# Ledger of designs, part 13: VH-VL binders against p42126

Target 1, 258 residues: p42126
Amino acid sequence: QRVLVEPDAGAGVAVMKFKNPPVNSLSLEFLTELVISLEKLENDKSFRGVILTSDRPGVFSAGLDLTEMCGRSPAHYAGYWKAVQELWLRLYQSNLVLVSAINGACPAGGCLVALTCDYRILADNPRYCIGLNETQLGIIAPFWLKDTLENTIGHRAAERALQLGLLFPPAEALQVGIVDQVVPEEQVQSTALSAIAQWMAIPDHARQLTKAMMRKATASRLVTQRDADVQNFVSFISKDSIQKSLQMYLERLKEEKG
Short names: E, the ipSAE of ESMFold2; O, the ipSAE of OpenDDE; V2, 0.75 times the mean of E and O plus 0.25 times the DockQ between their complexes.

## First folded at step 6 (VH-VL; framework fv_bebtelovimab)

Design c5 (at its last look DockQ between E and O 0.01; V2 from the best seeds 0.00; counts 0 for: pae O 7.1 > 2, placed apart)
Fold by OpenDDE, look of step 6:
Structure c5 (fold): chain C 258 residues (1-258), chain A 123 residues (1-123), chain B 109 residues (1-109)
Amino acid sequence: as target 1 above (258 residues)
Amino acid sequence: QITLKESGPTLVKPTQTLTLTCTFSGFSLSTSGVGVGWLRQPPGKALEWLALIYWDDDKRYSPSLKSRLTISKDTSKNQVVLKMTNIDPVDTATYYCAHRGYKYGLWPYFDYWGQGTLVTVSS
Amino acid sequence: QSALTQPASVSGSPGQSITISCTATSSDVGGYNYVSWYQQHPGKAPKLMIFEVSDRPSGISNRFSGSKSGNTASLTISGLQAEDEADYYCSSYTSSTYVFGGGTKLTVL
């Protein structure tokens, strides 16, 4: 089990803890479990809010699993990307209040998950950075992820951040607006509980409709272009030069672990 | 349904240029992602990849033989041609053309093969 | 000398299981999932049996299976049959290059 769900039905809140060792990479299995877990909570009337956090020390999520994008079949790449799209769509359009309690490093795909939430709290640790650093690896962010970041921190800031592949430490993350609060590490969970309570104090119907209205444009664009987006991803990732780069990187990682 | 067939000289003299033609059916090199490769196998020895041509006319060659190889295609005729210069007896082998499958991109496997043609290099 | 090393020969009796290993001699090959296996009967063209370490093309018997551990890929043939007698080649793709092992002759006793 890669996702631990700790429900508090009395409070109407569940905590989803990422437990996919070693660094909560978004493997296909992990993506699937996340979607299933979220769906279960969405179908339970006793829950109105979910806190996303990590059970792995020092890391929220390392992002996309590069092993899913290297040395695989095109069909696998397509399936993987569809799963990534699905997770984003489910999180981004969730009727639940979603709060990220970011208690570790949060690059790339980890940041993707965090950006889908309604509210983000980051631990004040200089080693915990958040951002989309795909460009540093020669990978481009999809348009729907770009839009998500843009909708969060503004066009100019997003443009710079994406092109340079910036990872923001806590102070800069707060300043640019990619996270809403920075608190001591030991206060991240309690702060998340307080924050989610504030959001849940709002009538669900009004909140949900407003959220849908705010996010409809981006979500609908992906839905209508879902297949094209998958095709673009597969075409890109399948390039010999990209595969070579990924292979080299993965080999280096293996050497470092050994 | 996919078929490939090699054709060309079966006897070549040293120093000459070997030209082999692969004629195929059941697929088109106008289809995005599709490729056709050449491989060879000396008698009693292992398989060796020689070259690959893609639908968009991009080409790949064996690093060791690159200087001697030229691969080209005629999409309208469903043909791929391989030329190998400065032929030597060591180049005696069964030469195969093979289909590189496609599904949204990289598929580095040869899933359909021709029967092969034995080329003997002798003075 | 080959980037992929295979045993020259293996043998088994009908009904037995045999395994053919393929070890990458370079860190650039065999370390990923682009490992495939080809079967070749005498005088015939190679036939794709396994791709991506363990996947089977349509029409290939489930008696054929593939796995990988570290730098070694393995082809396992269960329930060995006389028709399985052939040469088997492992292959890998990396950096726009296709490499093959030296081949393994499988004899069914």
Scores: ipSAE 0.026, ipTM 0.537, lowest interface PAE 7.1, mean pLDDT 91
Fold by ESMFold2, look of step 6:
Order: sequence, then C-alpha cells, then structure tokens
Structure c5 (fold): chain C 258 residues (1-258), chain A 123 residues (1-123), chain B 109 residues (1-109)
Amino acid sequence: as target 1 above (258 residues)
Amino acid sequence: QITLKESGPTLVKPTQTLTLTCTFSGFSLSTSGVGVGWLRQPPGKALEWLALIYWDDDKRYSPSLKSRLTISKDTSKNQVVLKMTNIDPVDTATYYCAHRGYKYGLWPYFDYWGQGTLVTVSS
Amino acid sequence: QSALTQPASVSGSPGQSITISCTATSSDVGGYNYVSWYQQHPGKAPKLMIFEVSDRPSGISNRFSGSKSGNTASLTISGLQAEDEADYYCSSYTSSTYVFGGGTKLTVL
C-alpha cells in the first residue's frame, strides 16, 4: 500500500499518509492509489475533511516521478499525464476540507498537491522547503499549475517564483503566502487537526459552493482542454533533447546514493 | 494475455446460495488500482453490475442487491468468488466477471471480460 | 429503470455513419465523468470500445469515436460494416457504483 488512510469517522476526518519509498515520488502507481483513496473518502458520508501528510521522514513528496517520463512510449506519457491531471482535478475540486500537514521537503509535484489544499501547515525546519522549481530543470509548469500558484500568492510573487524556480524555506513560505502556518515539527499534526476542525465548522453547503465558485475558471479550462494538455505534454517530453536531459538528471540522482 | 473464466453451477433451486468463481490469468490482484467485478445479464435484458473487489481488498456492491452479495478474493490462486443468497427465478442470467484495468489514476472501466456462465433458477 | 437512456435500436447501410446516444436521466454526465461504451455480439461477452468518453483501447478501429455534450454521450460508428451489427451499451461510473444503459441494437441493412 502506498497510501495509508487513518480514519477518525467520529471526528469526520481521515489522515492520508504518503508511503511511497523512498521520497514519495508521484509514480503512476502512487498517483493511482492517491486518486482511488481520495475517491473512496469523497463517497463516504462519514468524512468531511482529509489531512494530507507523509509517512516518510524528511519529505512530503519529491514531486513527479521522472522515471515515468523517460524512456517510455508516447502512450505511457499520455497515461501518466492523465493520472497527474486527474489527481489535481479531484483534489482541486474536492468537496472535502483538505489540509496539508507538510512534515518534510515539498518541491515541484509535492507543492502541486499542497497547493490544491484549503490550508497548508509547514514544519519549521530549515531543511524543508516548498515551491515549484521546474524551470531550474528546463521544464515549464502547465497553465493549471501556474494559475494555482498565482491564485495562492498573487501574480507578482508567482511570476518571480516560477521564472526563478524558487523554493521557499519556512519563514519565507509564510511571508509570501504559499503556506498558511509554520509551526514546530512536533506540532504539525495537532495543528492540522485544529485547523481542519475550524474549516469544518463552516456549513458544508456554503463552504463547498464558495470553493467551487473560486476555482471554477481554472478547473473548467483544464476539463475543456484536457486532451490538448495531454498532447502538449507528450510532444514536449518526447523530444530527444528533453529525454537526454531527463536521463542525465536521473543518473545524478542515482549517484547521490553512491 | 489477460483472461477470465467463470465457473459454478448452471442450475440452482430457489432460496439456495449461488457461488460463482472467477479464475483469471495475465494479471495480479495485488497490483495497485486493479479490480475484478461481477456483472449479469438476464436473457434478452441489459447488463447489470453486481460487485467489485479492489487490489487492497476493498469491496463495492450494487445498492439494490447489497444484502444478498458477498465478494472475496484469493490472490495466490488468481480467483475471485461471488456469493448471492436467497436465489429467485428473476436471478436467471448470464454472469460475467471482468477486469477493471490499471491504466492511470482512477480507471473505472471493464476492459477484459470472461465468456460468461448461464445460471438458470428452477421452479 | 436505468439512469442512462439509449434508443432501443438503430439501423444503417454499409458505408454509412450512425450515432448512438446515451442520456443521463437522473445523473449528470456533464463535466468530468467516467463514460464507457461496450459492444456485444450475440452469445459473446461485451467488449470495451470507448472509455473516458472518447478514448479508444489499443486495437479498436478509429471508425469508432465517442463524444459528450451536456448530459448526452454519443458513440459514432463510421463506415458501417456487417461485423458492426451488435448490441451497444453505455456505462457511467458515479459514487463508487456502475450504471449501464438499456442497450441499443444496431442492425446493418
């Protein structure tokens, strides 16, 4: 199991823990388990909120799994990107209150997941950071991820962060607004429980309609353009120069263990 | 490559419990995202979904038949078993098991089907 | 009664195109929905022809295409062939359950 779900039906909350060794990379199998686990919780009336957190020490999620994007067929790339889109759509449009308890490093695709949440709590540890650093790898965030960051921290801050590929340590993350709260590492889970209870105190109907209204523009664009977004990704990632860059980056990552 | 085959009694009496076994090959029920479903089709009528079991042993049942159905799996034997209690002549149908594929994310489509087995409920 | 409504039958001549509709009567098939189409020849098991509204499994002819508008999904078969004569079912997945349409008998004249 790559996703551990710890229900507390009496409180109406479940904790979804990421358990995809070693660093919670968003592999196709992990994306699959995340989406199915989320769908099960959304369809269980015992739950009104979910806390997303990590079971892996020091990392929330390292982001997209580059092994899914290198040395594969175009059909595989299409399926992978559809899985990424589906996770984002389900999280972004979820009727559940979503709180991320970010107990580790949260770059790239980890930040993608966190940005879909209603509230983000980051552990006050200088080893942890959050941000969309894809441009440092020569990769451009898709429009729906760019919009998500822009809607969270504002146009000017998002413009700078994306172009420079910024990763924010806790104090800077709080200041720029990419996270809502920074607390000592041992308080992250209890803080998440308190935050989700406050959010769930709002009548479900009004809260859910308000979220849907605020997120409709970006979500509808992706739904309408889903196939084109997939084809754009497949065309980009299939280029020989991109494949070579991904191969070199993957080899560097393997060397970190040597 | 992927194959499924239904087995069980072809003639049952009312009130008995129907037990059907789906034996499959070419995939594992331990693979993330994979599931096996049961469906039926009464003679001359439409398809009806009955139950689904996931790789993680989570189970789903048709709401109208939930009280009568039990689904289980044995991953070491590549089998899924459906039990349906209190059989009635209206349950006469061809029963299918089907693979719910692993393509990406949530993939709720039956991409490979068994040949089906006709179960007739006598008087 | 099925929540997905299909016409009982459709007919066409070889080489023509036909469209089979699937309309949600109690569930909205608009937005991001899981819609699939199955072909069933007499005495045979159903075969997945279209998934996720418009995607084709490997090995399915591009003569089969799917689309959706509002609450209605459509299966279009172009260049009709005798082998296309079969029953066709749409299906939707919502709230952890599956519903199937009543089926459409396609007759190739």
Scores: ipSAE 0.379, ipTM 0.751, lowest interface PAE 3.9, mean pLDDT 90
ESMFold2 (binder alone), look of step 6: mean pLDDT 88; pTM 0.916

## First folded at step 8 (VH-VL; framework fv_bebtelovimab)

Design c10 (at its last look DockQ between E and O 0.73; V2 from the best seeds 0.00; counts 0 for: pae E 3.7 > 2)
Fold by ESMFold2, look of step 8:
Structure c10 (fold): chain C 258 residues (1-258), chain A 123 residues (1-123), chain B 109 residues (1-109)
Amino acid sequence: as target 1 above (258 residues)
Amino acid sequence: QITLKESGPTLVKPTQTLTLTCTFSGFSLSTSGVGVGWLRQPPGKALEWLALIYWNDDKRYSPSLKSRLTISKDTSKNQVVLKMTNIDPVDTATYYCAHRGYPYGFWPYFDYWGQGTLVTVSS
Amino acid sequence: QSALTQPASVSGSPGQSITISCTATSSDVGGYNYVSWYQQHPGKAPKLMIFEVSDRPSGISNRFSGSKSGNTASLTISGLQAEDEADYYCSSYTSSTYVFGGGTKLTVL
């Protein structure tokens, strides 16, 4: 299994641990397991909140799985991007309280997951950066993820961060507002439990309706443009120059391993 | 080629437990995201979904029938089993098992179906 | 939740286009993209024709197309052929539950 769910039904909380070696890349398999696991928890009245965290040392999630985006058919790229959109929509509009316990590096698609949550806690380790650094690979963040970052840290900070592909170490992440708390690494899990209890103290119906109101415009923009967004991604990723660039990057990653 | 086939009794008595087996080939229930569902269709009436089981043993049931249904799998035998308790004449229907695809889909649709088996409940 | 409403029957002549509607009265049809269409010939199992509102499985003719507007999904069959005569069911998915429409009998004149 690549998603480990540790329920505590008595507390109304489950811990969802990412275990997709080596670095929790968002493979099609992992995306699918995340959505199915999230749906199970959403439809179980025993649970009101979920803590998202990693079972892999040093990494929360390294982001999109480049092997899903290189050397595949256009149909595969379309299916992959639909799965990415689905995870974001499900997390962003979830009726559960979602807290990210970010116990490792959180670039790109890892930051995508974290930004959907209601609250983000980052371990105070200078190697654990968070941000949307896609431009460093020549890739732009999709408009709906750009909107989410803007909603979190404001227009100017988001504009600068996206253009430069910035990754924020803990102190800067807290200052810019991309995370809500920074705590010693050994306190991340206990801090997440405390935070989720505070959110769950709010009556579910009122909290859920308020979240839906605040997020409707951003979510609706993707929903109405969903097919076009898929076609734009497939068109972009299928370009020979992009495929060559991705292949070269994957080859360098293999060389770094050995 | 993905194929599914339903098997079980064709005639059952009221109050009995109906056990249906779906035997399939061309896919594995060990593959992440894959599922098998059960549906039924009373003669001349619309399709009705009953249950779904995923590769990881996660299960979904029709809310109106949940108390009567149990779905299980045996991945090594490529089988999924549905049990429905306390059978009644209104349960007379053609029962289908169907594949829920991965990686291009979520559980919302069934892309391959068995041919179905008619189960008649006597009075 | 409300049932999915389909017309009981539709008809058309060969070569024409027809549209079958599927309306949910109280919520979005199939959440994000959870609308599917199935074709069923007499005595046969259902066959998936359209998924995720408008996508076609491999081997399905492009004469079949799907769309959604508000709470209504539509299946359009262009260039109608005798083999298209069948029952058609829409389906949606909400909160771990599949809902099917009552079905539409398509008659090719």
Scores: ipSAE 0.425, ipTM 0.768, lowest interface PAE 3.7, mean pLDDT 89
Fold by OpenDDE, look of step 8:
Structure c10 (fold): chain C 258 residues (1-258), chain A 123 residues (1-123), chain B 109 residues (1-109)
Amino acid sequence: as target 1 above (258 residues)
Amino acid sequence: QITLKESGPTLVKPTQTLTLTCTFSGFSLSTSGVGVGWLRQPPGKALEWLALIYWNDDKRYSPSLKSRLTISKDTSKNQVVLKMTNIDPVDTATYYCAHRGYPYGFWPYFDYWGQGTLVTVSS
Amino acid sequence: QSALTQPASVSGSPGQSITISCTATSSDVGGYNYVSWYQQHPGKAPKLMIFEVSDRPSGISNRFSGSKSGNTASLTISGLQAEDEADYYCSSYTSSTYVFGGGTKLTVL
């Protein structure tokens, strides 16, 4: 399985570990399994919080799976993007307390996952950067992702980060506010457990409603514009120039592995 | 081509346990994202979802019937089994198994259906 | 008591367009765009006609289209044909549960 769920019903917490080799890319299968796993936990009254973390050394998630966006049919692209939207919607609007224990690199789609959480802990390793670097690849972040970042670090900081496509090392990530804590790598999990306990000490009803109120605008906008957003993505990704670039990149990756 | 077929008793007495088997072809329950669901339809009435089992053995049940339902799979045999306990005449219905597809992600719909099997509950 | 409400019946003449509505009674039902439509002829299994509000499976006629406004999803059948006479069910997925409407009997006059 690509998602390892370790439940602690007594504590009311489950740990979801990303286990999608090699770098936890958000493949269609992985996206689907994440949503299904989360949904199961959401419907189990034994759980009030979830910690998201990686079972892969050195990487939280490398982001979107480029193989899902290259050399496929428009229908595939549409389906893939819908799956990405679905994951974001489910995470962003989850009634569970979500804490990211970021124990590896967290760019692009990985950062997307982390940003949906209520709280983020990043391992203090200079190799572990977090951010949305889409613009460096000639890609514009979707509005709902932009909003998510903006809601996290503020408009001005988000504007700069997105335009420059910044990936923040731990110190800068903490400074800009994209993560809430930076701790030694060996303390990431224990810190996450402590943090999630703080959140779970709050009455669920009040917490959940407040969360919903805070996130409703962005979530609702995506829901209402879901098809348009999909079309935008498909139109963009289907461009010959983009497909060529992706193909070249994928070929380079294969060469590096070989 | 994907096909599903329901099998089991067509007549069951009240209080007994109904066991239905879905045998399918054209797909595998080892494929990520794939699921098989059971649905039923009383004569002249609407469809009702009963249960779903995923490739990873994750199970979903109708909230109203979950206490009576057990769904399981044998991937090697391409079979899914549904058990319903404490059967009552109200459970008389055509029972369907159906494929939950995965072609392009998380698609919560049933794209292929068996022909259905009528189960009558009577003393 | 169904979370999805459909009209009991609709009718149309050949060549006409008809619309079947499916209204969620709760905002929690019909989450996002997970609305599907099934066609069922007498004595036959349901057939998926529309998924995710407006997408058609391969092999489904483009005479069938779906839309959604607010809490109401709609199935439109254009160029009505005799073979379209059937029961139609809307469905939604929410909270790990599949729900169905009460069904609509379409009669082709």
Scores: ipSAE 0.703, ipTM 0.873, lowest interface PAE 1.1, mean pLDDT 93
ESMFold2 (binder alone), look of step 8: mean pLDDT 88; pTM 0.915

Design c11 (at its last look DockQ between E and O 0.68; V2 from the best seeds 0.00; counts 0 for: pae E 3.8 > 2)
Fold by ESMFold2, look of step 8:
Structure c11 (fold): chain C 258 residues (1-258), chain A 123 residues (1-123), chain B 109 residues (1-109)
Amino acid sequence: as target 1 above (258 residues)
Amino acid sequence: QITLKESGPTLVKPTQTLTLTCTFSGFSLSTSGVGVGWLRQPPGKALEWLALIYWNDDKRYSPSLKSRLTISKDTSKNQVVLKMTNIDPVDTATYYCAHRGYKYGFWPYFDYWGQGTLVTVSS
Amino acid sequence: QSALTQPASVSGSPGQSITISCTGTSSDVGGYNYVSWYQQHPGKAPKLMIFEVSDRPSGISNRFSGSKSGNTASLTISGLQAEDEADYYCSSYTSSTYVFGGGTKLTVL
């Protein structure tokens, strides 16, 4: 399975570990398993919060799966993007407390997942950067991802970060506000448990309604524009120059693996 | 080609447990995102969803009936089983099993259906 | 559990277009695109005609189209033919559950 769920129903918490070799890329199958696993936890009253973390050493998630975006039909690209949108909407609007225990590198789509959470904890390792680096691949972040980053770190910081495709090392991630805590790697899980307990100390109903009110406008912009957003993605990713660039990145990744 | 077939008793007495088996071919319940659902239709009435089981044994039940329903699968036999306890004459219906297709990450629609089996509950 | 409201019956002559409505709430049809339509001939199993509000499975005639506005989804059948005479059900998926409309009997005159 690509998602390992370790429940602690007595504490009202589940740990959802990403287990999609080699680097937790957001493949169509992984996106599917994430949504179905999240839905199960949301419908089980014994759980009030979920900690998202990685079972893979050194990486939280490497982001979008380039094999889903290269050398495929336009229909495949449309389906893939719908699956990405679905995961974001489900996480962003979840009634569970979501805490990211970011125990590895978190670029692009990994950062997308982390930004949906209520709280983000990053391991203090200079190799574990977080950010939306799509522009360095020649790709434009969709408006709803730009909105999410802007809501988290403010307009000017988001404007610079997106245009430059910045990845923040832990100290800079904390300073800019893209994560809420940075701790030694061995403390990430215990810190996540402490953080989620603080969030769950707030009465569920009031917390959930407040989150829904704060997030409604951003979520609604995507909901009302889903098809247009899919068509924009398909049109962009289908360009020959973009496909060539993606192919080159995929070949580079194969060479690095030997 | 995807096919499903329901089997089980056609006449059941009140208070018994109804056991229905869905035998299928043309797909596997080992594929991520794939599921099999159960639905029913009382004579002359609308369709009603009962339960769903996913490839990973995750289960969903109709909220109004969940205390009476158990869904299970045997992937090696290509079978899904529905049990409904404490049967009553109002449970008289045609029972269908249906395939929930994997498409575009999350695809919650029933694209292939069995022919249905009528279960009559004596008064 | 949400109820989906459909007219009990609708009729049309061959060659005409007809529309069947399916009204839910902002928490299902209005808020999500998990809307589907099923055709059922007498004694037969339901057949998926439309999914995701407006998409057609392979092999379904383009005479069948779907849409929604606000909390109401619509199935439109153009160029009505005798074989279209059947019951039609809408369905919505939300929060791990499926709900169905009461069904609409289509009579082709």
Scores: ipSAE 0.562, ipTM 0.828, lowest interface PAE 2.4, mean pLDDT 92
Fold by OpenDDE, look of step 8:
Structure c11 (fold): chain C 258 residues (1-258), chain A 123 residues (1-123), chain B 109 residues (1-109)
Amino acid sequence: as target 1 above (258 residues)
Amino acid sequence: QITLKESGPTLVKPTQTLTLTCTFSGFSLSTSGVGVGWLRQPPGKALEWLALIYWNDDKRYSPSLKSRLTISKDTSKNQVVLKMTNIDPVDTATYYCAHRGYKYGFWPYFDYWGQGTLVTVSS
Amino acid sequence: QSALTQPASVSGSPGQSITISCTGTSSDVGGYNYVSWYQQHPGKAPKLMIFEVSDRPSGISNRFSGSKSGNTASLTISGLQAEDEADYYCSSYTSSTYVFGGGTKLTVL
């Protein structure tokens, strides 16, 4: 299992741990398991909240799986991006209270996952940075991801962060507001439990409707423009220059691992 | 080529438990993302989804019928079993098992179907 | 779980184009693109014709197309042929549940 779910029905909370070695990259299989796991919890009335965290030391999620975006067919690229969209839609619109207990590095796709949550706690480790660094790789964030960040830290801050492709260490992450709390690493989980309890104290109906109201515009826009967004991704990722760059990077990674 | 075939009793008495078996070929329930579902269709009526079992043994049930349904799999035999308790004449229907494929991630569609088996509930 | 709404029947002449609607809610058809269409001939199992609102499985004729607007999905069959006469069911997946429409009987005149 790439996703470990530890339920506490008595508390109405489940902890979803990412366990996709080596760095919790968002592979198709991992994306699928995440959606399936979340869906199961959403349909179990005994649960009202979920904590997302990593079972991999030092990393929350490294982001998108580069092997899914290199040397594959356009159909594969399209399918992969749809899967990414789906995960975002499911997380972003979840009726459950979602809290990210970020106990490792959280760049790009990892940050995407974290940003969908209602509340974010980051371990106070200078090696654990969070942010969307797409532009540093010559990539632009999709509009729905841009909106997600903008809705979190504000337009001006998001504009700067996205253009510069910033990865924020804990202190700066807290300052800019991309995370809600920074705590010692050993306190991340307990803090998440305390935080989620606060959210769960709110009547579900009112909370859920408010959340939907706040997020509906962005979510609906993606749903409406899902195919166009996929096409944009496929067109971009299929470029020879991009494929070459990805291939070179993957080769370097293999060399470093070996 | 993917094929599925339903087997079990074609006549069941009320209050009994219906046990249906789906035997399939051309795919494995050990494959990530793959599932097998059960659906039914009363004569002249619409399709109704009953249950789904995934490769990882995760199960889904129709909300209205979940208390009566149990789905299980034997991957080594390429079989999925559906049990429905407290059968009633209203449960008379053609029962289908269907393959839920894995295509570029989460793919909740039934792309291959068995021929179906008519189950009549009568005293 | 409320069923999706389809017209009970539609008809067309050979060569014509017909459209079958499938209306749900913002929680299912309107909220996700997990809309599919199945064709069922009398005494036969359903056949997947459209998935993801508008995608066709391999081997399905390009005469079959799907779209969605708001909470309503549509199946369009162009160049209607006699063999298209069948029942058509729309389906939506949401919250670990499959919901089907009531079905539409297509008659080719």
Scores: ipSAE 0.652, ipTM 0.864, lowest interface PAE 1.0, mean pLDDT 95
Fold by ESMFold2-Fast, scan of step 9:
Structure c11 (fold): chain C 258 residues (1-258), chain A 123 residues (1-123), chain B 109 residues (1-109)
Amino acid sequence: as target 1 above (258 residues)
Amino acid sequence: QITLKESGPTLVKPTQTLTLTCTFSGFSLSTSGVGVGWLRQPPGKALEWLALIYWNDDKRYSPSLKSRLTISKDTSKNQVVLKMTNIDPVDTATYYCAHRGYKYGFWPYFDYWGQGTLVTVSS
Amino acid sequence: QSALTQPASVSGSPGQSITISCTGTSSDVGGYNYVSWYQQHPGKAPKLMIFEVSDRPSGISNRFSGSKSGNTASLTISGLQAEDEADYYCSSYTSSTYVFGGGTKLTVL
């Protein structure tokens, strides 16, 4: 199982723990299990909030699984990207309160997940950075992810961060506003429980309608352009130069593993 | 390659429990993201979804029928079982089991269906 | 009553094009791209014709096409043939629940 769900006794909260070793890469299977796990919680009236975290500290999620994007068919790339879009749409528009308890490194696709949440808490560990670093790998964040970051930290900060592929260490992450709170690593879980309780104190009807109103324009822009975005991704990733670059990167990772 | 077939009683009396079995081949209900659902169609009426079971034993039920429905699976036998309690003449319908695909991530669609089994509820 | 609204019937002549509408709300048809369409001939199981608004399963004729505008999805059948005469059902997946339209009987004149 790649997703563990633990109810928090009597609080109306579930803790969703990522368990896709070694680094919680967003493989096709993991993306699918995340969406199905979220649906189960949305369909269970006893839950009003979800805390997203890693089962093991160190890496929240390393982001997209490069093996899903290299040496495969165009149909596979299309399916993979549709799954990525689906996770973002489901998390971003969820009626549940979502809090990310970031107990590890959070680059690229990990940051995508964190950005969908209503509140983000990052462990105060200089090895744990958060950001959309796609450009450092020669790839680009899709427009809907760019919009999500821009809505969170503002236009100029987002443009600088995206063009340079910045990963923010904890103090800088707090200063730029990509996370809402930075706490000692051993306090991340308890801080998340306190934060989600604050959000759940608001009546669901009013909170949910406000969230929908605030997020509708951003979500709708992807909904109306899903197929075009998929075709753009497939065309880009299928380029010989990109495939060769990904092959070389994956070969270097294999050599480092032994 | 993927096939499903429903089996169970064709005539049931009011207040009894209806038990239907779906036997399938061509896929495994151990594959991540795969599910099997049950749907029904009363004569001359629209389709109605009843229940869904996923590879990891997660279950979903129609809200209006949840108190009457139990879905279970036996992965080793390639079977999914639906039980409906307190049967009533209004439950007369053709009952279908169907495969929920997974090939490329989240797929909430029924791509292969059994032939259906007509269940008549009368005394 | 069905959650999604379809016309009860539609008719056309061979070679013509017909369109069947499916109207829901922003929480089902309008909110996501989870619209599917099923064809059902008398005495037969439903057959998936369109999924994800506009995608076709392998083996489905390109005469069948799907689209969506706001809260209304549409199934269009071009080059109408006698074998297309059937009942057509739309469906949407929404927050762990499947909803269906009432069905549309297509008559090929």
Scores: ipSAE 0.291, ipTM 0.720, lowest interface PAE 5.3, mean pLDDT 90
ESMFold2 (binder alone), look of step 8: mean pLDDT 92; pTM 0.940
ESMFold2, look of step 11: ipSAE 0.410; ipTM 0.765
ESMFold2 (binder alone), look of step 11: mean pLDDT 92; pTM 0.940
OpenDDE, look of step 11: ipSAE 0.639; ipTM 0.858

